# VH-VL binders against q0atu2: the designs that were tried, part 214

Target 1, 119 residues: q0atu2
Amino acid sequence: MLDKKARIRTSREYRNVFEKGKRLSGRFLIIYYVENALDNNRFGFITNKKIGMAVIRNRIKRQLRAIVREYQGQVKNKHDIVLVARAGIGKSSFEGMEKDYIAIMKKAGLFARNANKID
Below, E stands for the ipSAE of ESMFold2; O stands for the ipSAE of OpenDDE; V2 stands for 0.75 times the mean of E and O plus 0.25 times the DockQ between their complexes.

## First folded at step 11 (VH-VL)

Design e38 (framework fv_ivicentamab_arm2; at its last look DockQ between E and O 0.19; V2 from the best seeds 0.00; counts 0 for: pae E 3.3 > 2, placed apart)
Fold by OpenDDE, look of step 12:
Structure e38 (fold): chain C 119 residues (1-119), chain A 119 residues (1-119), chain B 110 residues (1-110)
Amino acid sequence: as target 1 above (119 residues)
Amino acid sequence: EVQLVESGGGLVQPGGSLRLSCAASGFTVSSYAMNWVRQAPGKGLEWVSIIYEGGYDDYASWAKGRFTISRDNSKNTLYLQMNSLRAEDTAVYYCARGSDYEPYYFDLWGQGTLVTVSS
Amino acid sequence: AYDMTQSPSTLSASVGDRVTITCQASQSIDSYLAWYQQKPGKAPKLLIHKASSLESGVPSRFKGSGSGTEFTLTISSLQPDDFATYYCQQYDSYGYPELTFGGGTKVEIK
């Protein structure tokens, strides 16, 4: 599980990301990201009913958190990043989600260039 | 009207270097993932490289180390630096825009520029 | 790497004919396949993405179908403007791009 300090938790924090951050869409994910005043990154996760039943939404969140944790060390510091799951993600494999996350993070330029990546 | 115009192609000796340019009009190159795709004479299409909106760059396995994709936002221009050129690099080189939602298929192409590597 | 095999390599047909081009992937690429049309001396033109989604401005006589490893591009009634080379392209390597095209299918006049 992501450390508490690495999670966006309050409505105000989410609102700040949505209002001031940049938005990018991927295959299965939409990300909102903005610089923060901290020394660490914080991640938020949003799944709505369009994704599916609560069991599915919870599974998706768990999978996304796992992906974020795996690549956390490669992400540029001082960012608040909210991941919004798109409707099609429910039918995606874990690998598909991972690919999409990587793609969208590359798109956003949030991965460090010197990071060791599995390519 | 949106348009891509490649330039910089020509004759080069094996081991030589060449830099291709792709001038964009009607849209901002930094707002899209931009790609290079080449086509040897009478052959099929081969993906070379991509640069994402955030500035991250990726390459085909065969292109790594010899090719470098970059862009100048002030000039709204995409580049491909090609080093250690080989005869098999002879091809028409296209710049291609990745789609807004998925950068890995291409909705806009330039006319291409011919690179001939020959002694 | 994903190998994409197109068949046939060359297809001779007449105006009005139903034309079918197939693309086979070495492994499942789900629906992440695009089709392009290329005329001699011209750049490729995107026709279809996600296996079956027709691009804006592309005639409805073009139809993409399939998923997994087998894909088909169908031209229901071949028009003079349709004589060209067609390419499929997989982008299942999303995030770790190693994009590959099929070998192409040249549709020529019979």
Scores: ipSAE 0.472, ipTM 0.858, lowest interface PAE 1.1, mean pLDDT 93
Fold by ESMFold2, look of step 12:
Structure e38 (fold): chain C 119 residues (1-119), chain A 119 residues (1-119), chain B 110 residues (1-110)
Amino acid sequence: as target 1 above (119 residues)
Amino acid sequence: EVQLVESGGGLVQPGGSLRLSCAASGFTVSSYAMNWVRQAPGKGLEWVSIIYEGGYDDYASWAKGRFTISRDNSKNTLYLQMNSLRAEDTAVYYCARGSDYEPYYFDLWGQGTLVTVSS
Amino acid sequence: AYDMTQSPSTLSASVGDRVTITCQASQSIDSYLAWYQQKPGKAPKLLIHKASSLESGVPSRFKGSGSGTEFTLTISSLQPDDFATYYCQQYDSYGYPELTFGGGTKVEIK
């Protein structure tokens, strides 16, 4: 699980990212991100009703949290980052979500060490 | 004073190659998604290629395999390598910067460089 | 990718006229549409992003509206500086940048 200080919690915090942050779209995800004034990153997750029923949305949210946890050590510090699940994500595998997250974060330049272009 | 200046255009024979340069001043090129957009004489605008902040690139389907976008962060310069040029590639080529908030619309343009592909 | 159709292709107008240019997308792009102005021999200039958000320094006589598949650019009172070609551009990438411009609308002196 992500540390409590690494979570975007309030509507105000989410709104700040959406209003002032950059937006970058992937196959299954959209990220919004903005620099913050903290020593750490914060992550937020949105799974809209268009994705499906609550059990599906909860599974997606859990999977995205696991992915973020796995790569959090590579993320450049001092960013608020909101992951928005796109409508088609419900038909994606965990591996598909993971690949999409890696690609979008690399495209955004949010990983501290960016890899060379991959196939 | 934020500016983009293209260079490297000229006359080239069909099948030839040419490398365009786009020098950026007043901002760091690697902090933005950078794009090439072209305009054939008397025609409209056509998107060519993007390089994201993280260094990943993508292309219009007709350019893929023939054109390569790249950048040199030490020179704050964007490049477009064009190979296997055809008459229909004759156009003014613009360098364009993606916005602060979204990589896919362009808030800064250079004045363009003309590429003429002719015998 | 998304086809963008602009109309009219050419428009004759006088200073002071209200000018309306339309742009249609072949499928919904929500509000991810930009408008550009281009004068002869010059680079394009961004006027509006996200369908209706005016860029800094753009005169308030320019107004963008619409969502989904139909969008308009309106110039409420045409000025001499406004004779130019206008392009719409969709940027609903859907994970891949298939950025498409409309064919352009040339606004000419009547």
Scores: ipSAE 0.305, ipTM 0.785, lowest interface PAE 3.3, mean pLDDT 88
Fold by ESMFold2-Fast, scan of step 11:
Structure e38 (fold): chain C 119 residues (1-119), chain A 119 residues (1-119), chain B 110 residues (1-110)
Amino acid sequence: as target 1 above (119 residues)
Amino acid sequence: EVQLVESGGGLVQPGGSLRLSCAASGFTVSSYAMNWVRQAPGKGLEWVSIIYEGGYDDYASWAKGRFTISRDNSKNTLYLQMNSLRAEDTAVYYCARGSDYEPYYFDLWGQGTLVTVSS
Amino acid sequence: AYDMTQSPSTLSASVGDRVTITCQASQSIDSYLAWYQQKPGKAPKLLIHKASSLESGVPSRFKGSGSGTEFTLTISSLQPDDFATYYCQQYDSYGYPELTFGGGTKVEIK
């Protein structure tokens, strides 16, 4: 579970990321990201109805939080990052979502230099 | 004054190699995704390759294995190493900067450098 | 990968005319389309991104519209500086980019 301070919580905070941040699309995920003036990273998660019913959207949100938590130590500090699930994510495995997240974060330059960068 | 200046084009025989350079001024290449786009004489634009902010790269399917994109942050310069050149690689090669918002549309272009592959 | 079909390939116009260029994607690209202007011997210049967002410094006579599979670039009251070739470009990426340009539309003097 991500601590409260590591979560983007308000609509204003989400709007800031979308308006001032950068966008990078993956197979199953899109990230929006911007540097913040805090001493920590914050994450937001968006799943829309194109993905499927509430039970599927809730599973995906739970799995994305688990992935983010697992790799939080590799993320460069002082960023607000919003993960938006794409329509096709409902057919993905957990491993598929995880690999997509890692690929996007590496391309964005958000993983620290010494993070897991294989292959 | 933000600029990209390409160099290294010229005449090369089929099967030969050539390295193109793109010198950036007024901004830092490591803070953007950088691209190569080419245009054969009298033809349209064709995307070649991208290097992302994080240093990872992707290529057009026909360029994989023959072309390598790279950058030298200390020189603020982008490169394209081209191997196993063919007559159909004859084109003006443009260095192009991915936008600050997302990497896949290009808000700044160099003047281009002509590569002619001929026996 | 998406096929991008641009029409017409060439159009003849006079200063003051309204010209419309069309770009069609073989599959929906949402609004992830850019328009570029290229003059002979010069590099392309970005005019519009996200189908309709005008770049800073681009005259308001340029307007982009459309979403999904059909897009248009309209130039109202054509100026001498507008005689050029125009390209659309889709950039709807699903992990591995296959960025695709339209074939171009040459706007020439009538």
Scores: ipSAE 0.802, ipTM 0.907, lowest interface PAE 0.8, mean pLDDT 91
ESMFold2 (binder alone), look of step 12: mean pLDDT 92; pTM 0.944

Design e39 (framework fv_ivicentamab_arm2)
Fold by ESMFold2-Fast, scan of step 11:
Structure e39 (fold): chain C 119 residues (1-119), chain A 119 residues (1-119), chain B 110 residues (1-110)
Amino acid sequence: as target 1 above (119 residues)
Amino acid sequence: EVQLVESGGGLVQPGGSLRLSCAASGFTVSSYAMNWVRQAPGKGLEWVSIIWEGGYTDYASWAKGRFTISRDNSKNTLYLQMNSLRAEDTAVYYCARGSDYEPYYFDLWGQGTLVTVSS
Amino acid sequence: AYDMTQSPSTLSASVGDRVTITCQASQSIDSYLAWYQQKPGKAPKLLIHKASSLESGVPSRFKGSGSGTEFTLTISSLQPDDFATYYCQQYDSYGYPELTFGGGTKVEIK
């Protein structure tokens, strides 16, 4: 679970990430990311109707939050990051989503070299 | 002034090797996704390879195992090592910068360097 | 990989004409399409990204439109500087090697 302070919740902040941020596509995920002026990272999650029914979208969102939390310690500080699930994510395993997340975060240069995942 | 300048092209025999260089000025290559794109004489554009901001690389399927993209941050220069060259590799090779917002389209191009593979 | 088809491959026009170039994707790419201009012996130059967003310094006579699978580049009043080859490029495919360009459209003097 991510702490309240580590979540993007307002439409205004989501728009800022989409307008000012960079975009990177993975197999199951797209990330949008921008440096913030805060002391911490914030994450947003978007699961569109193209993925499937609410039960599937809610499962995906929970699994993505778990993955983000697990690797939170590896993420370079002071970034707003929005994860957008692609239509095909509903057919992915948890491990598949995790692998895709790690790959895109590494491509973006958002993983700190010596940082480790948290429990 | 922001620019890219390629060098290292020339005439090479089939099976030979060449290393292309792309010197950047006015910006830092490690802060962008950098690409190689080629164009055979009288033909269209074909993407070759990318090195992401984080240092990870991807290649066109036909380039894997033969071509290696790299960068030297101290020289602010991008490279393409080409091995096992074939006549069909004959092309002008451009280095191109991925956009800051979305690294998949190219907002800056070099002038290109001609590679001719002939017996 | 997304297949990108441009039409026409060659177009003859006069200064002042309205020119339309079409780009078709084999599957939906949303609005993730860029247009480039290339003059003989020169590198391509970015004109438009995100289907319709004009690059800084590009004349307003250039207009991009479309979404999904069908896109157009329109030059409302062709100028001498506009005789060139134009390429579309999709960038909605995840990862590489799925980044693809159209075959090009050469706009030449009538």
Scores: ipSAE 0.067, ipTM 0.724, lowest interface PAE 5.7, mean pLDDT 87

Design e4 (framework fv_ivicentamab_arm2)
Fold by ESMFold2-Fast, scan of step 11:
Structure e4 (fold): chain C 119 residues (1-119), chain A 119 residues (1-119), chain B 110 residues (1-110)
Amino acid sequence: as target 1 above (119 residues)
Amino acid sequence: EVQLVESGGGLVQPGGSLRLSCAASGFTLSSYAMNWVRQAPGKGLEWVSIIYEGGYTDYASWAKGRFTISRDNSKNTLYLQMNSLRAEDTAVYYCARGSDYEWYYFDLWGQGTLVTVSS
Amino acid sequence: AYDMTQSPSTLSASVGDRVTITCQASQSIDSYLAWYQQKPGKAPKLLIHKASSLESGVPSRFKGSGSGTEFTLTISSLQPDDFATYYCQQYDSYGYPELTFGGGTKVEIK
């Protein structure tokens, strides 16, 4: 679970990320992200009803938080990042979600230890 | 003034290779996702490849294995290396900047460089 | 991959006419659609993103609408500068981008 300080909690803050941020799509995830004026990163999570029933959406949300927490030390500081689950995520494994998250964060240049494939 | 200027186009034999360049001015290329888009004479637009801020790349399925997108941050220049060229690769090649808001629509285009693959 | 079908392929119009161009996606792309204008021998120019968001400096006579699978570009009062080819482009990508453009609509003098 992420500390409260690392969570995007208000509708206004989510709106700011959607309106001013950049978007990148993965297989199971979409991220929206923008630099913030804080000393830390904040994460938001969105799972809509098109993914499946509440039990599936709650499982996905818990698994995404666990993935984000595991890799939080690699994320460039001072960003607000919102993860939006795509409809197909309900059929993904935990490993599949993790790989998609890592790939999308690397493509975005959001991992502090990012290694470019092409110089 | 922000601009993109392509160069390197020309006549090449089938099976040959060619490298296109795209010089960026007025902005830092490495802060954007950069794309190549082509247009065969008298036909529509076709997306070729993208290089993300983090340096990772993606390609149209028909371009994989033959084309390589890259950049040189010190020269603020984008490249497209094209190998095993075919007659159907004949087109004007544009470099295009993914918008600061969203990487997959293009807010800045170069004037294009013509590649003709013919014997 | 999303097939993008644009209609009509060619449209003849007079200055002052209301012109409507349609773009259809083979599957829902939400509102992730851009419109471009291209004049002969020139690069495309972005007009609209997110189906309806007009770019700075683009005249207000251009309007985009639609969501899901059906989208429309309308020019409310055609000007001489508007005779060009227009392209829609979807950017609702999964995993790896599969960006696709419509076939284009040429707006020519009647």
Scores: ipSAE 0.062, ipTM 0.718, lowest interface PAE 5.7, mean pLDDT 87

Design e40 (framework fv_ivicentamab_arm2)
Fold by ESMFold2-Fast, scan of step 11:
Structure e40 (fold): chain C 119 residues (1-119), chain A 119 residues (1-119), chain B 110 residues (1-110)
Amino acid sequence: as target 1 above (119 residues)
Amino acid sequence: EVQLVESGGGLVQPGGSLRLSCAASGFTVSSYAMNWVRQAPGKGLEWVSIIFEGGYTDYASWAKGRFTISRDNSKNTLYLQMNSLRAEDTAVYYCARGSDYEPYYFDLWGQGTLVTVSS
Amino acid sequence: AYDMTQSPSTLSASVGDRVTITCQASQSIDSYLAWYQQKPGKAPKLLIHKASSLESGVPSRFKGSGSGTEFTLTISSLQPDDFATYYCQQYDSYGYPELTFGGGTKVEIK
């Protein structure tokens, strides 16, 4: 599970990322991201009704949290990042979601240039 | 203020190569996603390539393998290396700056440089 | 890639006319659409982003509207400077990097 400290929780915090942050989209994911004034990164996750039924949305959300947790050490510190799943993500594999995440994080300049998985 | 100036266009034979330059002033290219967009004579706009803030690059499917986008931060200049040129690559090539909020729409354009591929 | 269809391809108008240009996406792009103006021999100029957000310095006679698959650019009272070609561009990014422009609409003097 992703540490509580590393999660965006309130509607106010989500609004801040959407209003002040930058947007970058990939095949299955959209990220919104902004520097924060904290000493750590925080992540938010949004799966909307366009993806499918609750069972599918909950699976996607769980898988995205697992991906983020696995790569959290690669992310440049002091950012609030919200991941929004696109409608097509329901047909993607876990590996497909993971590759898309890595690609968009690199495009955003949020990953180290030669980033590897945390051991 | 802020400006983009392209250069390097000209007449080249089919199968030839050409490198375009885009000099930026009034802002730093490394702080934005930078793009190349082309327009064949009398035709519409066609996106060619992007280099994101983090240095990650992407290309239109027809440009992949033939064109390479790059930047030199010390010279504040964007480049497009074009190889294996074809008659249908004849176009005015514009460099364009992605918006600070969203990299895929363009809030600043250069004047363009004409590339003619002909025997 | 999203197909972007503009209509009409050419439009003849007089100063003071109200002109409307339509842009249709083959799939929903929500509101992720930009409009550009291009004069002969010049680079395109951004007019509107996010379907309806007017760029700084663009005259208020330009208005963008729509969401989903159908969008319009309206010029409420055409001025001499407005005779140009207009392009819509989707940036929804589904199927990224499938970034596409409409075919353009040339607004010419009647």
Scores: ipSAE 0.166, ipTM 0.773, lowest interface PAE 4.0, mean pLDDT 88

Design e41 (framework fv_ivicentamab_arm2; at its last look DockQ between E and O 0.70; V2 from the best seeds 0.00; counts 0 for: pae E 2.5 > 2)
Fold by ESMFold2-Fast, scan of step 11:
Structure e41 (fold): chain C 119 residues (1-119), chain A 119 residues (1-119), chain B 110 residues (1-110)
Amino acid sequence: as target 1 above (119 residues)
Amino acid sequence: EVQLVESGGGLVQPGGSLRLSCAASGFTLSSYAMNWVRQAPGKGLEWVSVIYEGGYTDYASWAKGRFTISRDNSKNTLYLQMNSLRAEDTAVYYCARGSDYEPYYFDLWGQGTLVTVSS
Amino acid sequence: AYDMTQSPSTLSASVGDRVTITCQASQSIDSYLAWYQQKPGKAPKLLIHKASSLESGVPSRFKGSGSGTEFTLTISSLQPDDFATYYCQQYDSYGYPELTFGGGTKVEIK
């Protein structure tokens, strides 16, 4: 579960990330991300009908929130990040989603904070 | 003015090695995904490799194991180390900047540097 | 991985003509397609990304359209500066990028 202030909630806030943010695609996930003017990170989650029925989409969304929460301390501060699940995510394991998340966050430069700071 | 300038091309024997350089000016290279794209004489464009903002890399299947992309942030310079060169590697090699939105389409190109692999 | 087929490979046209270039993907790439212009001896120049989004500074006579597997670049009134080779490029990545370009369409003076 993510704290309220760590969640993107409004359509306006989602629209800002999509319009001004960067995009990076993974195997099961796409992230959109932009620096914010706050003191914290905020995350949004999107699971569309192409993934499957509501019960599957809700399971995926719950699993993604758990992954994001586990790694939130490794994410560079002051970013709004939206995770969009790709159609194939329903066939992935939890570990598969986790590995994909870590890979795309590292490519984006949003992970490995101490190495990036010196680089 | 933003620019990319390639250098290091030349004639090399089959099985030899070359290191290409791409000097960036007018922008910070480490804030973008940077790519190499090549073009054989009279032929089309072929993607070679990318280094992401976070410093991680990906390669075309045929380039993996022979080519290494890297950057030196202090020199604002991108490199392509090419080993085990073959006649079919003969091409103009372009340094290309991924857009500010995503790494895989290229909004800025260098002039290219010619690599000729011949006996 | 995705085969990108451009047609025609060569096109002869006159100034003022409407020119249409087609790019076909072997499987759906949604709208993740870019168009480039390349003049002899020069680097490619980005014209369009996301199938239809015109780049800043590119003349409005260039228009991209399409989604899925079929895409079109149209030049509504060909100018002398438009005689060049045009390339489409797919960039629909599923983690491991395998970016592919079409074979190119050379627009020549008639």
Scores: ipSAE 0.766, ipTM 0.895, lowest interface PAE 0.9, mean pLDDT 91
Fold by ESMFold2, look of step 12:
Structure e41 (fold): chain C 119 residues (1-119), chain A 119 residues (1-119), chain B 110 residues (1-110)
Amino acid sequence: as target 1 above (119 residues)
Amino acid sequence: EVQLVESGGGLVQPGGSLRLSCAASGFTLSSYAMNWVRQAPGKGLEWVSVIYEGGYTDYASWAKGRFTISRDNSKNTLYLQMNSLRAEDTAVYYCARGSDYEPYYFDLWGQGTLVTVSS
Amino acid sequence: AYDMTQSPSTLSASVGDRVTITCQASQSIDSYLAWYQQKPGKAPKLLIHKASSLESGVPSRFKGSGSGTEFTLTISSLQPDDFATYYCQQYDSYGYPELTFGGGTKVEIK
């Protein structure tokens, strides 16, 4: 659902974000982020088996990708960003995940200053 | 040389107000989460407030509504406005920089400024 | 809102001793714990983050260990420079920024 170029795909790319990037925690998400050498952003998504069965994990991933796609035009370029679902995320609503994502991204300063859709 | 220098402490009566300043040198303040941490005489450390890279703020529950963290990026300076001061607010106030990787632990501290609240 | 309990409150030791300071969290904080050293009249100094990761420039005689609820700071051979107060600090607060410190452990000369 995200462009192929907007995906973090390899173990080395993920490791770079976890080892070199900054980490911010929300209620349902942890977000790691680091500047990249590209002209665009890349996103990665981590859900583990503690969240639930595969159907639940796939639904969570789909919802997080939809949230990221909705706001990706407001995200400052040149960042690799990994969203890690916390164990309690299965109890959240889509709107709860969305609010958490927005809050974390604002704290990180990753939204452009004049992103009117978020205000 | 990378450093933080607090100022603005002093003696104030209960119910009074005081504004603390923290001047940063050798790094860009807005690239880090910046914090205030206090220490009452002879006591331990207590977190007060944070301003994140993106400009968003959070407070300890007891400080909310009385204290306001802010910054002026053009002056590379962090502030803490303290209102409705009480005797229990007597402490050395430190500014502290969040780490390169996580805003939640502090790798640079100022020398502190003493606030004394007494009648 | 996590309670952090440090023990002992005060510890007497001699140069060359191995000392161990314990920090216990009321709930699991995974490995999100930092250790600080503070000398009288000085600001705290970060020693360790993420339970066991030693900060640059900190002597290798300092070692952090633990995860979950139980953490230790060990000084393998106490030096004169190590007489100070040590604080642990948790940084996993369920997305709230309430960062809490332990009550401190003062390491004093016998």
Scores: ipSAE 0.416, ipTM 0.825, lowest interface PAE 2.5, mean pLDDT 89
Fold by OpenDDE, look of step 12:
Structure e41 (fold): chain C 119 residues (1-119), chain A 119 residues (1-119), chain B 110 residues (1-110)
Amino acid sequence: as target 1 above (119 residues)
Amino acid sequence: EVQLVESGGGLVQPGGSLRLSCAASGFTLSSYAMNWVRQAPGKGLEWVSVIYEGGYTDYASWAKGRFTISRDNSKNTLYLQMNSLRAEDTAVYYCARGSDYEPYYFDLWGQGTLVTVSS
Amino acid sequence: AYDMTQSPSTLSASVGDRVTITCQASQSIDSYLAWYQQKPGKAPKLLIHKASSLESGVPSRFKGSGSGTEFTLTISSLQPDDFATYYCQQYDSYGYPELTFGGGTKVEIK
């Protein structure tokens, strides 16, 4: 599980990301990201009913948290990042999600220069 | 003033190569997703390629292998290397800036540069 | 790539007319559609994104609507400055597959 301080938790925090952040989209994920005034990154996760049943949504959220956690140390600091799962993610593999996440983060330039990323 | 200025267009023989340039002013090119979009004479718009803020590149399926998008941050300039040119590549080539919010629609365009492929 | 079909290809109208242009996607693109205006010899100009969000400086007589596979651009009262070619562009593919434009609709004076 992500550290508590590494999580976006309040509606205000989410609103700030959506209103002031940039939006990038991949095959399975959309990310909203904005710089914060902290020394750490914060991540938020959104899964809606279009993805599927609650069990599926929870699985997807768990998988996304795992992916984010795995690459957390490679992400440039001082960003709030919200991951929104797209409808098709329910049919994707974990590897597919991971690949999509990496691609989006590369698009955004959010990975550190020395990041060890998979293709 | 914010603007894009394309250059490098001209007449080239089939099988030839050409490199287009797009000079940005009034903004930092590398902070945006930059695109090439072409328009054959009397025809519609066709997306060619993109380079995102993070440097990640993508291409239309027909462009892969023949076209290469790049940028020089020190010159604030976008490039499109075109190889193995064909008559059907004849078009006005526009550089277009992806929106700051979302890079997938284009809020700033150059006036274009004409590429004519003919024997 | 997603196929975008615009209709009509050409329409003739008079100043003051209500003009409607349709864009149809081969599959659902949610609301990820942009509209552009292009005048002869000029670069396209962004009018609308997210199907209905009007860009800054664009007159309110322009209205985008629709979602899924059917979209419309409406000019409530055509002005002389509005005679141009209009293009829709989908960006739901987000590169998977590629971005695509409609074939364009030329709005000309009757």
Scores: ipSAE 0.721, ipTM 0.912, lowest interface PAE 0.6, mean pLDDT 93
ESMFold2 (binder alone), look of step 12: mean pLDDT 91; pTM 0.936

